# VH-VL binders against Uncharacterized FAD-binding protein C1783.01: the designs that were tried, part 19

Target 1, 263 residues: Uncharacterized FAD-binding protein C1783.01, of Schizosaccharomyces pombe (q9us28r162to424)
Amino acid sequence: YGIFAAPILDVRVLTNPGAVKRTYNLCLDISKYPLLEGKDWKIGGSFGIMPPNSDAEVLHLAHLLKIPQHELYVTKVLRTNGGRWPTIWGEDKPRCLYTSLYHIFKWCSDFISKPPTKSLIRLLAEHTLNPVEKSVLLALSDFRQDESYCRICTQSCVTLPDILEAFPSCHPPVDHLISALPQLMPRWYSISNDPSLANKRLEMAFTVQEYHSPNGQSRTGICTGFLEDLALAFLKARHDGSLANKKFTVPMFRGVQQNPFAK
Key: E = the ipSAE of ESMFold2; O = the ipSAE of OpenDDE; V2 = 0.75 times the mean of E and O plus 0.25 times the DockQ between their complexes.

## First folded at step 5 (VH-VL; framework fv_ozuriftamab)

Design q2 (from p13 with heavy chain S105K, light chain S30R; at its last look DockQ between E and O 0.01; V2 from the best seeds 0.00; counts 0 for: pae O 11.0 > 2, placed apart)
Fold by ESMFold2, look of step 7:
Parts: C-alpha cells; structure tokens; sequence
Structure q2 (fold): chain C 263 residues (1-263), chain A 123 residues (1-123), chain B 106 residues (1-106)
C-alpha cells in the first residue's frame, strides 16, 4: 500500500484563455498500479493525490527559518514519540527515522494549506526575541478568545511563512516546529470514466483554486497549483516536440470505501 | 577553519567618522548572524546589534540606534560598524562575533569572535 | 531589557579548587550562554543553552539552571582558567551579558 507515480498521457484545457477560472482534464496511466486482489477501478469512485510542496515554498520557508542551505539536505536522525509521521501510511508507534529537512518540508509537512493553529502560534511566541512581536503572537494564541485569531489568521488566509515574515525575530527550534506542523494530506478526486473499458486510463478534471495572501499576492491551492504546473509543463513539451524524452507523473492512490486514516 | 579578521586599531578625534570591518572566512557568510559587541576600558561586554547578511536584516540595541550603522557586503564576506560622528565615550574595544545556529534546538551562541578593534577617541 | 547579575564579582582560587559562578536574570531566560575572556584575548564560548559544552571545552566545566537562575561550575580549577566569565541571554532583545566574574588563580 503506497503512493503510485501515474504517468500523464494527455492534458486538455477545458476553459478558454483568459477565463476567470482555469479548468483542466488529465488522463493518467494506471496500467501498472498495484491493485489489491479482487479490487477494481469503478466509474464514480475516488482516488487521492499526494501533492508535494513546491521547491520554491520549501526554500522560502528554510530562508525564513534561517536554516543554512547546505544543512537543509543533510540526513538527520529523527526520534518520534508515536504517530505515523512523516508519512500518512506509517505505523503509529515510536521510531527512529533517517531523512532530511528538505524531504520533510517537501513531502510531509503542511505549512501552506491551513492557517497555523493557536498551539503552533504559541510555540512561535515562546521563541520570539522582540518583546513587541512576542506580545502580538501571545494575543493571537490566547485560547480564551477566538476573535483576533479568526479575523487575522483564518479569514485572511494566513500561513506559517506569512507569520515568519511579519515576525522576523521569531526563531523556533526546528525539531519542535516539525513536530507541531500537520502532515500533508491527500486531496480526493472522482473517476469520470471506466478505466477497465479505456485501456486502464484514468480521467479527471480539476479547477485551479486561487486566493490572496495578506500581501495581496494571488496564490493557488497546493494540489490544484501542483497539477496546473504539471499540465502546463506537459502542454509546453508537447508543443515544443520534447514530450518523448520527458515523463510527467502524478503521485496518487486508489480510493477506498472507508477512509484509510480511520486506523 | 572559521576565521573573523577585524580591521586595525584606530585613533580618532571627536566628530570624525569611522568605519571598522570584520571579514568572515571558512564558512558561508550569508547563513549566519554577525554581531558587534563593545567593551569599554576595564568594563564588561555590551551587545550593540547584528546583521544577517543573507537578507540584510539588521537589529540594534536601542542604546546605539541612530549612533552607529551596521552593514555587510556579502560579495567580500565583510560586515561593517560605522559612526558618522565619534564621541570620546566611543573609546572601546569592538568585537565582531558570529551567531552560531543549532537549528534543531534553536540556540544561538556567539561561537567565533574576531580579534577586536581598539578605537580611541581623544583630542 | 533582561538584566543579568553574576555572583561573585571576583574571586581568587587555588589550583584544584571548585569554583561556582551564578547568573540571575530579571525575567525567564530560554537560552543562557557562558563565555570566558582570558587576559588579553577575545571572549570564547564555554557553555551554550545552559549545559552544553562548546567544542574543545574540558569536562571540568559544567553548566546548569533554568528560568532565572543559572550556574557555571569548574570542578577542579587549573592555572589556565584565569580570566573573566560572562553569562549571556539569548531570549529577548536587547541581548545582554552579565557584568562578569573575574577569576584569579593563586
């Protein structure tokens, strides 16, 4: 049971250039997907995509945390008290893992799609050097009231990078930070065709989710932004005639009747 | 080998300008804070401020804000401490120190220090 | 600003003596560091984050403490341990040092 790298066979743009919303159709090759005995792909069923954070977002976070660039890629030993971290499929037990901060931020930690929790903001406040900045973070993390947290963090689409930019004297210990960040979770999509009749092809449509950061910059959702980047790169390679020497894949897995995270 | 090499001793008169330097070598200059610490004759250590050369973030002890300027030139791995108008009370030894980074635990000790630059301000 | 007060301000010790230096803060300190400035030299890091010895520091040096009260100990003083010892907090701007503890060896 794992994540399958499904090759993209085709991309269709479903909206006209300049349309308010951008919608694409992807055709994925699932012929080599390791299907459990007796299981099958069905029209109307579901599948999950595991979107990584972009390299730009990972490098930006490392910069904000002032992690030396060479240290980002050094293999570290991690000791856990339990849980399935860093993967959503791991055993829920204490363990010793060997990985890099780059891998953790790229594939395992969700620091973009959700506003920081109050407990995360409290960790940040505890490691903020400027007393004025610290007092603001303490107020945002106050569990006795939600007004300022909801108005500033959830309604304004604030992310961990946004807070680190606004509070430059905040230097949390990275071992506590990675323990406090939520895990990246799959995004679910519906199967719109019958893959058994279509030579084991899976078709899906998605619309790019957009929103604005506190800086006013337009941002895309992690998964649909990732998929759009792949779609555009595929189309460019097809137009340029370089498609034959390129491989575009989507990390995915078959959906189940019950949530695989219930255990 | 990490080294911090400071510019030589200075003798100045009140009202004169001065810039002293600290060149870092043997490490990635832009990845570590550089701090300035002063020690007046016969006295203890006093933090003046620091700079993170990677993005030019600069922090000052309020006591010295407006009296000195801290800057860096990352192309030559050099940090600077600068006065536009010296006073006799600026007579001191000035050290640069690198802020170490244990990113796992978040400690930031001053792990390497320059040899010091003695600044004497008198008529 | 967090003020740090060291005790004693100075002391004279014989080789082999145990030396204890305390550092008291006006408010809680998350990261306390210790430095030694030998005569005519730049400061050098001894202890970081209260209890961790810096590279090359002999194990006769130890640090302890949390909150507002921190301690540096030298289990058996040697002649080379002469100098001024400083504590330093890295928890709130402005960063501050203690006033220093001068250690002389007889």
Amino acid sequence: as target 1 above (263 residues)
Amino acid sequence: EVQLVQSGAEVKKPGESLRISCKGSGYSFTDYWMHWVRQAPGQGLEWMGGIYPGDSDTGYNQKFKGRVTISADKSISTAYLQWSSLKASDTAMYYCARGGYDFWKGSYPFDYWGQGTLVTVSS
Amino acid sequence: AIQLTQSPSSLSASVGDRVTITCSATSSVRYMHWYLQKPGQSPQLLIYDASNRATGVPDRFSGSGSGTDFTLKISRVEAEDVGVYYCQQYSSYPLTFGQGTKVEIK
Scores: ipSAE 0.497, ipTM 0.781, lowest interface PAE 2.2, mean pLDDT 85
Fold by OpenDDE, look of step 5:
Structure q2 (fold): chain C 263 residues (1-263), chain A 123 residues (1-123), chain B 106 residues (1-106)
Amino acid sequence: as target 1 above (263 residues)
Amino acid sequence: EVQLVQSGAEVKKPGESLRISCKGSGYSFTDYWMHWVRQAPGQGLEWMGGIYPGDSDTGYNQKFKGRVTISADKSISTAYLQWSSLKASDTAMYYCARGGYDFWKGSYPFDYWGQGTLVTVSS
Amino acid sequence: AIQLTQSPSSLSASVGDRVTITCSATSSVRYMHWYLQKPGQSPQLLIYDASNRATGVPDRFSGSGSGTDFTLKISRVEAEDVGVYYCQQYSSYPLTFGQGTKVEIK
């Protein structure tokens, strides 16, 4: 699939308790990382991490969509008409895949990090049973009214779950929803060392991103939150002596960039 | 076996109130939408609205909004359609229909129907 | 609301004939279903998602189409196929039906 599970060798907390931001450093074992032909690790380069959505977020979304738990994990045959979905690295072609809704929501769909597009909101509106709620969503999706969209969705960091919570009569078909959602993309991080000179150990630093929903709830970035959870779990295991009995890996995208700022 | 059993025929006068029922059996009542569809004499089918008994979420065709109320009692697996004040134009056969679903395909056909309740409103 | 127009409104066929019913939508429809209402009975699901036969539906029934144009076909009509056929869209609320196509046997 193009994902490499990089073992975590060490974790360091780089910020003091009480700091406004939380920063960690991870040491990853990349000795078995399958570098592309002609590619090398370079200081100043970047690598990608392919984070999943948290189980909590996935289950919450499933709840909002009224998807029964027994349906969430059922293996289904998915047929696509084209494109690379549900991957980002495959050929552009129709596919027949065995997967589940859980898997798609966890690994393939980004419903948290980006505000719903007007197109998505239009889709939601079309599948909203309450006429009043529908009218509001239609207004929000109107391409002639960008101010409301920017204020509510973009500036307020409104997510799909936020919309679904605010409009309880909205019940889009899942396949339409999945098709309308952006793909979950790799997050790129700078390489802080030269693994070739460090016994194939890759050092990376990350700062946890925090957001606030309109209702005031705190939320972390998909990737930085994921990494923090791993970091803390690792530290805990190390502290209690259970590290040897646990496996901690970071899902790395099988690709590296020489310049993270190059476009 | 999935079955939807509706209440019996009703004869009413304009201005009267009415509640008809649809009882589901043979499936998890709270997991499927229940829809109401009417058919005037000699006419086609018209969707009125629906309810999700699991949380009593309801939706209406705007044409009927404010005139009818859809509700459900999940304890007895029964959905209701009610009028506060009937009109002659409400004379029709009323069907309840289960909104079948396939969360993978996003299909929601009406896969099971009740036998219908004939409502006649006349002076 | 998406309006659905069926053609023809009525037809008479002989047993064994091929029957074709069309449904045209004012807007693109992703989910189209077909129902049959036999005389004196409740509607019953016939085809779902444009081309899938419901449980128990004979293979002489087939559905096709996409976008705004959908078709229901009966390869060899039988006496038991008499009734009114309805197309229905589930692409947007409010849900809507076609006006119906009455099928009779000569």
Scores: ipSAE 0.600, ipTM 0.838, lowest interface PAE 0.8, mean pLDDT 91
ESMFold2, look of step 5: ipSAE 0.248; ipTM 0.683
ESMFold2 (binder alone), look of step 5: mean pLDDT 92; pTM 0.944
ESMFold2 (binder alone), look of step 7: mean pLDDT 92; pTM 0.946
OpenDDE, look of step 7: ipSAE 0.000; ipTM 0.486

## First folded at step 7 (VH-VL; framework fv_ozuriftamab)

Design s1 (from q2 with heavy chain G99E; at its last look DockQ between E and O 0.07; V2 from the best seeds 0.00; counts 0 for: pae O 11.4 > 2, placed apart)
Fold by ESMFold2, look of step 7:
Structure s1 (fold): chain C 263 residues (1-263), chain A 123 residues (1-123), chain B 106 residues (1-106)
Amino acid sequence: as target 1 above (263 residues)
Amino acid sequence: EVQLVQSGAEVKKPGESLRISCKGSGYSFTDYWMHWVRQAPGQGLEWMGGIYPGDSDTGYNQKFKGRVTISADKSISTAYLQWSSLKASDTAMYYCAREGYDFWKGSYPFDYWGQGTLVTVSS
Amino acid sequence: AIQLTQSPSSLSASVGDRVTITCSATSSVRYMHWYLQKPGQSPQLLIYDASNRATGVPDRFSGSGSGTDFTLKISRVEAEDVGVYYCQQYSSYPLTFGQGTKVEIK
């Protein structure tokens, strides 16, 4: 059924100001969600949210790649050999996509939540002009020596932007980079109410996930950061009386609950 | 139409300072690397370094690092090559060249060149 | 630094001749470009990324090669092709040029 833009009906802050963790409850309107005949929502079921990367993260990546602002939004033709586009549940077939780099980085590429693969690091090394920087990247990508890769990339939560900042002479071709980056994946949440009894409303709670980058800056998880931004914008609009002039939606879809006891 | 217009020929004495310029027009000056290339009399081409005017990032050939300064003024779309103390060995033709910046393919040809600035350093 | 050696250093050709210029690198080169400097002029881009002709370059010019060995060919030389041809690598700093190949037309 594709992605449904569920309106936010209400937001509740579940934690006090100054608490170590920030937790929110969202109430979503699913009354117009296209359900298959005979299927319905139930308590303990699951749904997925397709979080985009933030505009700040997309613009930062474009800056590091030296992509001019006007080129970021130019529509380009991208030919795929297969896969499910523009989302992960589209039909698996070859496509000719008509899109922009902004759209690809915003909705399709995961360059924040996962460390770069050794294959990606080798691509970066091949396009690094400073010989000292290239030697470091080649060592990190060496398939025979996993210790350095695990310590630096995996355990330290290193992202592609972190590497591009650390290796300023690295100028990878964007078409190769897009092919090497993983696809953004949905994040799964449990339904905490019975929407059939609650007039087609879906309630969920989430806690903001925070991480610290190698330089010590705080960053949030893609999905919970996105949800918090929506939640805070909704609360601000309610407080200042502008809620009727704004529309807040969550891109979501109904999923299948995983049952670990089924095996 | 992309054009790179350099400052005029210079005749200088050893020890004098000099700044030569390259003005870019017909394109977004801050979105392309600008490079300086030296050609000594009767000799080939030698890359000196470059600048990305958008954030003033620079790269130098180690041979010239500390001997010249590369800078840009983005408000007037102009790149500069500067010496604080010229030597006779600095006698050469100096070209600015724009990097074509093919971010899709990663090919970075010098697609437009200035007319050259002849610098003569003699006593 | 990656050194580029061109061969020959100079040549003399008649109109209509085929000309072949080679460029050998001391290390593998990902991006090799070719430029022509006509007498009294600035260099101009001919070929980029080994084999792609720049805008306005006649189809008698072609480039090929990968790794350490690259070739520029002129299938039928014309009088306007006189000048010095340079290869240039864009794979490692410092960026370097070959020593040049001077082409004369007799």
Scores: ipSAE 0.349, ipTM 0.719, lowest interface PAE 3.8, mean pLDDT 84
Fold by OpenDDE, look of step 7:
Structure s1 (fold): chain C 263 residues (1-263), chain A 123 residues (1-123), chain B 106 residues (1-106)
Amino acid sequence: as target 1 above (263 residues)
Amino acid sequence: EVQLVQSGAEVKKPGESLRISCKGSGYSFTDYWMHWVRQAPGQGLEWMGGIYPGDSDTGYNQKFKGRVTISADKSISTAYLQWSSLKASDTAMYYCAREGYDFWKGSYPFDYWGQGTLVTVSS
Amino acid sequence: AIQLTQSPSSLSASVGDRVTITCSATSSVRYMHWYLQKPGQSPQLLIYDASNRATGVPDRFSGSGSGTDFTLKISRVEAEDVGVYYCQQYSSYPLTFGQGTKVEIK
């Protein structure tokens, strides 16, 4: 997907055990980061992380969609008619991709970080067998009425998986769903040090974001959760002496923004 | 209070057209599916189809598809069941029923019923 | 279409008796409801989602079951419980009802 895999050089936990919020600092090796000519690392600028969805979330979604596990990993030819999908860079053009449903859901589709759009909900409603369930989804997708949608989708931080769980007779075609889902976007973080003065080391502090599903289950942000998993895995490897035999990298977006307001 | 009021009894001959109605009140008519259920004399209940008045989306029992039309006028909170050509076998009591729901609990029953419209088709 | 078969088709009970009605589906059903149609009246919701009593339904009525087998029970039948009971599934189109169980009082 053309992202830069930045090696993790060090991990520090900045919060105490049992803290309400968990904060980490990652030290990334950016010595081989492909900066564009004339571009420099500037304090106050931003760099992008391109996190994947967790395997757990992908598999859960696959289960909800009744996608057999063996089919999830089968290589498929995906043809697009245009756009930048599945990336946010490159030319707007039709593409032919050799990929799998697993990879699409993991790297390309955002089904967790944002509430489903009314259009997406309408799509779901169209593929709901239970007429009452369909009625509810249609009501939520009604453009004439926003109150119910806002309450359920925004205030409750409802996600696509939440909807699919709540409406078990909803089974959208996978291709339609993939087409309707927004792209997984980079998450931008501030450049807080000058790597040129720090032996090409980029320091990255992040706090794990936590959300609650309508059913009360806790979940983390896509990026911060992903980074936490990496951080913990790194620390574990360091502890058991296996760090030298493992590769820990953070997928970085190809581009550094000089303007901190650029997103 | 939710109420479903249906049109009066009908006596028709085979080949005639007919439209019966069901008016909903006491709730947001456009936000609930309205369904039609048939009961032939001395027989059980049979689902015919339904409509979502909000966008006029319809669902039909294949048995009745093409023979009946379900429609709604949301401006007057009224659902309709109509035949272009009645048959003797269409003789039955026809009920409209609203499907209620609970988003969080996932409950989906016919929680309110009309009083029924008796349709008699005989030569 | 999912077919629902009720058992028995009819029964006669004395006031105070325990009554049990079963509904068997040809396929697994997630949403099963029960209705009572009293003589000369429209059907009325009795039990929804297999085991929940509708508003105003006495606690002598109870429902249970999952998958393909569901049961409606009346712990102590009363004269006002006379009518035809129907199970109904919402799991797939077309919506279907059982053939009904006629309950009479001796």
Scores: ipSAE 0.005, ipTM 0.471, lowest interface PAE 11.4, mean pLDDT 87
ESMFold2 (binder alone), look of step 7: mean pLDDT 94; pTM 0.958

Design s2 (from q2 with heavy chain G99L; at its last look DockQ between E and O 0.80; V2 from the best seeds 0.00; counts 0 for: pae E 3.3 > 2)
Fold by OpenDDE, look of step 10:
Structure s2 (fold): chain C 263 residues (1-263), chain A 123 residues (1-123), chain B 106 residues (1-106)
Amino acid sequence: as target 1 above (263 residues)
Amino acid sequence: EVQLVQSGAEVKKPGESLRISCKGSGYSFTDYWMHWVRQAPGQGLEWMGGIYPGDSDTGYNQKFKGRVTISADKSISTAYLQWSSLKASDTAMYYCARLGYDFWKGSYPFDYWGQGTLVTVSS
Amino acid sequence: AIQLTQSPSSLSASVGDRVTITCSATSSVRYMHWYLQKPGQSPQLLIYDASNRATGVPDRFSGSGSGTDFTLKISRVEAEDVGVYYCQQYSSYPLTFGQGTKVEIK
């Protein structure tokens, strides 16, 4: 896939302990970053990070879908009729993929970052056995009821797992689910330094985004949470002297954009 | 080979309690729903409910909810159907049936059935 | 509850005849299955998801349909096909079966 594993050279905590928000700065080694032809590092441009879903989230989703754990790791042959799936890069063509459900949920499917679309909710409704639960999901998927959808899904930061927990008789086919779920997209960060003048080092600062699930559980943004975990792991390794024996990398999208919204 | 073996025939009186069993073998017991279907004498099939042994998730036909309990002991790959107080109308053949599990396609037919347990309730 | 009505309730055919059984639902059904219960035996899966033959089921059996109307066909009925056929929906709780179609051989 078009992902570059950028080594982390340094990590700095930019906020004090107890701060309302946590901000970190990462120094990435981009000396081996494969720039696209005609592209260069420009201040004001953007680079993309491709965060995976956490193992915890993947396993939780699998549990909700009652997928046996061993089946998650079984290699399957998946055929596509076209498109770029399961990624957003590469050629648009039919594919024969040898992959696992774990890998798809980990690296390809976004089931946490965004509220389920009305289309996805309708799909869920179609595969809900309890009539009452089904009726509620159908109501939520109704395009004429935008207010309810916004209030329940978007404002409350409801995710697919949240819905599956709330509607235990909902069991969507995985084929349909992975087709309906949006692909994991790059999270774009501004290029704030010129790596050509900084020995091919890219500096990035990020603030951890926090929100609460409908049940009050604290959550972090998929990317900022992922980066924080890496940052903390790096700091820990540095502290205990084990840094030399560990590899810390950030998955970077293989493309530098002048405008992150161009695509 | 997948097999569902049910407990033997039962003859009971109204008001008595009863638990019948269904033992699954030849597959991962915890990964498939096990359901109970009854058939009164000379009648059709009627779904009662089911259990997912992996997490003990249960679903009931409202007609039977509160009168019967479906449970499972995954350590011995056995599902149970029990009554606290039998009625004459409970006289029927009871089948356990496994739901075929295809999470990819979402198809869940009853692909394997037990041999049935005849329960006769009479005064 | 989704009610399933089969037609006919019973039929008698000669060996080699074509048999058609229909199942009508009160509401749309996404997953319809067919079972055969031979005399003195447990039900056995015949067709799943409207049109797929279960393992070991002869090709003389076929299923079709969608929405509220489903059909089971036996192209050339044999003596071993005697029994009661049931349609069953897995679309909504409670799961329900048709009343059954008894097939006899003349």
Scores: ipSAE 0.725, ipTM 0.890, lowest interface PAE 0.7, mean pLDDT 92
Fold by ESMFold2, look of step 9:
Parts: sequence; structure tokens; C-alpha cells
Structure s2 (fold): chain C 263 residues (1-263), chain A 123 residues (1-123), chain B 106 residues (1-106)
Amino acid sequence: as target 1 above (263 residues)
Amino acid sequence: EVQLVQSGAEVKKPGESLRISCKGSGYSFTDYWMHWVRQAPGQGLEWMGGIYPGDSDTGYNQKFKGRVTISADKSISTAYLQWSSLKASDTAMYYCARLGYDFWKGSYPFDYWGQGTLVTVSS
Amino acid sequence: AIQLTQSPSSLSASVGDRVTITCSATSSVRYMHWYLQKPGQSPQLLIYDASNRATGVPDRFSGSGSGTDFTLKISRVEAEDVGVYYCQQYSSYPLTFGQGTKVEIK
């Protein structure tokens, strides 16, 4: 169990410079991955990557929420009444967590890759001071009318930061916001080699996913954007001769957890 | 300790311009909204508007929008309330107030107030 | 705009009396705050978010309520409690105050 920091051994660019789509191959060192008894890696199998939100996105969200910078990193006690959060497959139980808002926004909350739910939009409306802004948010959150929500939020790829920028009088309490945000989920990738024959190396390919925000700004998918940033940093370090001084890792794990006693 | 220190009393004639100030100290000036509240003689409190000095975001009471300008100079931790043309009805005590907040749970009270600036407008 | 109506508009109390001030809103208020303005002074925060005492506020002050109806109580009034008490909502622009309740000590 747990997330493994797999070192990047090599990066190959699979598409020409200037191509519309960008595709990379990563070679990862999985020699130290803690495997359960009797388990091994297979060609064509899958593994999960836990993409964090970028620091830029976390700081931007904190700015929009007007969280003082020093408060972002302060350790807080957070109590849950049940459920599996922040785990993906853990027990459904109450928890007492010691963490910071930075870590929650960095690793646990998905505020970029999914449109805000109607429930989240209603929370935002309840904490919006400008009556015109509030009425727009209430209309978007109306459970009896999906047409406006689908057209604006789902089809236009609207994110929570987009709404906070458009509705400057919206001041939601952060504890309610965290409970309403979707959990960050792993992204799944296929193994493109046989790691047992390749000295415990795992090869994978990914294509950068792109889309455009409502104001036309280009955006990348959270996981493929994260992977591209790592790939480009690795290539730059190799080109300038600094590769030995730097560490590039991918946070990953093998498949879903399986009870090893099911024999 | 948080302090809000306002500029001194003003005596003006109708039609004159005026800018009064509020200097915040003892806290991170750019992390908190600063609001202006007026109190006409013998009357209660009336919210005028506010500014977030970190990005100059503003909110106005529509009653005063176009009549006053709220601004801040974050390099000297000072907020301003400015009129281009005063009226006799602008005679009042003007307070700056910091918007305190528990960003975690919400709350948002005016937790610290300046000493007030008396503005008298008469011919 | 959310209008706030305080009751009573004024009152006179003896030291040791229990004082109750109400604040009614024309629509629901999420954050209601109370301030005291002593004679010749700036307003000062007394109660925030309906029921929380501000730092340094004595235990004799308490607040309660939700929705449209809020109450401030002074369990045993003291001579220094003279002044005008204001409720204030932080739910919708324009931010509004009640008309005030003047408290005098006999």
C-alpha cells in the first residue's frame, strides 16, 4: 500500500517539435517498489499515478479565497464524521487528521479537472454578497433545471477558480469548501514493456491532453500536464549536464489493492 | 497590536474635494479588507464600501458609488476615502474598519476600527 | 437590501439589571454581529457570528439567534455598559446595521 516515488531513468519525445499533439515515453525505475508476495508486473498491465495540483494552482486558489499565505501552511486538526476521505479505498470511519490547507489542496482536492457540482455552486451562492451574483449562482445550482448548468459549467469546462474570478463577492468558508470539493483521483496508464525482462524498468507513453478555458486560455490535463513538466525538466537537465544533481520521480502505485490471503 | 490611525478632522465648503486616510499597522495590511463606515450627526452607522489592498478589489454601497472613491497604497499600508465634490449632507464622522475573518469557519466582523475622522461641510 | 430592526430603540436600566436587545432581519442572515459604541468613542466589536464574544468582552454579554431573529443579552448590566448597541449583517450587499439601541444607566 502507499504511493511509490518512482525515479525517471529516461524520457523520449515521440512526436516532432511543432506537432499538434505531444507524446512522450517515460522509463521508470520500479526495482524498489514494494510488491506483495507472489505479485509481479506484467506487460499491458496498468498502474496509477497520483498527480498533485501544481503549486501555482494551489497558490492561485488560495489567493482567490483570500487565505493569508502563512495560514496556508499551518498544521490544523481536521475531524471527519465518517467516509473514506482522504483515502481512496480505506475504511469508512471517522478520522482525526493533522495536515495543512496546502497539503489538502495539493494532494486531496480536485478543483481543476472537474466542473463544480450543483451542490458546490449552491454553497458558493449562500456565501455571495452581491445579490446579482448570488442570483446567477442560484440559477446554475437549480436542481430542476439542468440546461444552464450543462451549457455553462460542463460543456464550457468551467472550474472552481473560474467561478471565484467571475463572482468576486463570493467568500465561502474554507472548511465547507473542502468538504464539498471532489477528491483527487489517480489516473491510470498502461505498461508498454515487460519489466521482468527489462531489469525492473517500467515504460509508459502518454499524450498531453489539452483543452481551452472559457477565456480561451490553453489548459492541460492535470496528470499529463504534470508528467510533461517532469519530462521537460528531465530533458533540460540532461541537455545542460545537470542530471546527476537532480531527482525526478513519479508518484505511482500498482493497481487496486487486493487481499493477498484470497487463495 | 492592530492599529488603525485616521487623518485629522476636516472643515470644508460644498464643492471642494477631500481625501481622508486610514493607516493600518500591526498586521499584514494586504491580507484584510478595509471598509469605510459613516455616522451622520445623531444618526446610526452606514456602510460605504471597502477595498482589499492585496489586489485593489473593491465593493461599494450603491448609494455612494460614483460619489466617493475608495483606494489604497499598500506600500505605506494606507487606505483612502475620497470625494470629488462635497455636499453639506456629507457632514459626518467617518470610520475605517478592518474586516476580520476566520477564513476556515467564516465570521467576517469589523474587528478593529479607526478613531474616526470628523468631516464638516458648511458654507 | 436586508433591513435590520432593533428593539427597543432605547432603554434605561439600573446596575445589575438584565437587558435584552433584539434584532430582526427582513431576510435570512448568515453572519450577524453586534457592536457597542460608547459615548464619544468608535464602535467596538462585542459579539460575532451571533454568539461568539470578541476578545476581552466580559461573560455578562451573550448573543443568540439564527435566520431572521437575533438577541443580545447583558446578564447584569454595569455602569460602563452605557452606549449604543448595533447589530450588523454580513450576508448581502449593502452591508447594513440596525438603527441602534441606546442603553442608559440610571
Scores: ipSAE 0.494, ipTM 0.772, lowest interface PAE 2.0, mean pLDDT 85
ESMFold2, look of step 7: ipSAE 0.426; ipTM 0.743
ESMFold2 (binder alone), look of step 7: mean pLDDT 93; pTM 0.949
OpenDDE, look of step 7: ipSAE 0.437; ipTM 0.783
ESMFold2 (binder alone), look of step 9: mean pLDDT 93; pTM 0.952
OpenDDE, look of step 9: ipSAE 0.347; ipTM 0.747
ESMFold2, look of step 10: ipSAE 0.057; ipTM 0.587
ESMFold2 (binder alone), look of step 10: mean pLDDT 93; pTM 0.951
ESMFold2, look of step 11: ipSAE 0.478; ipTM 0.778
ESMFold2 (binder alone), look of step 11: mean pLDDT 93; pTM 0.952
OpenDDE, look of step 11: ipSAE 0.374; ipTM 0.754

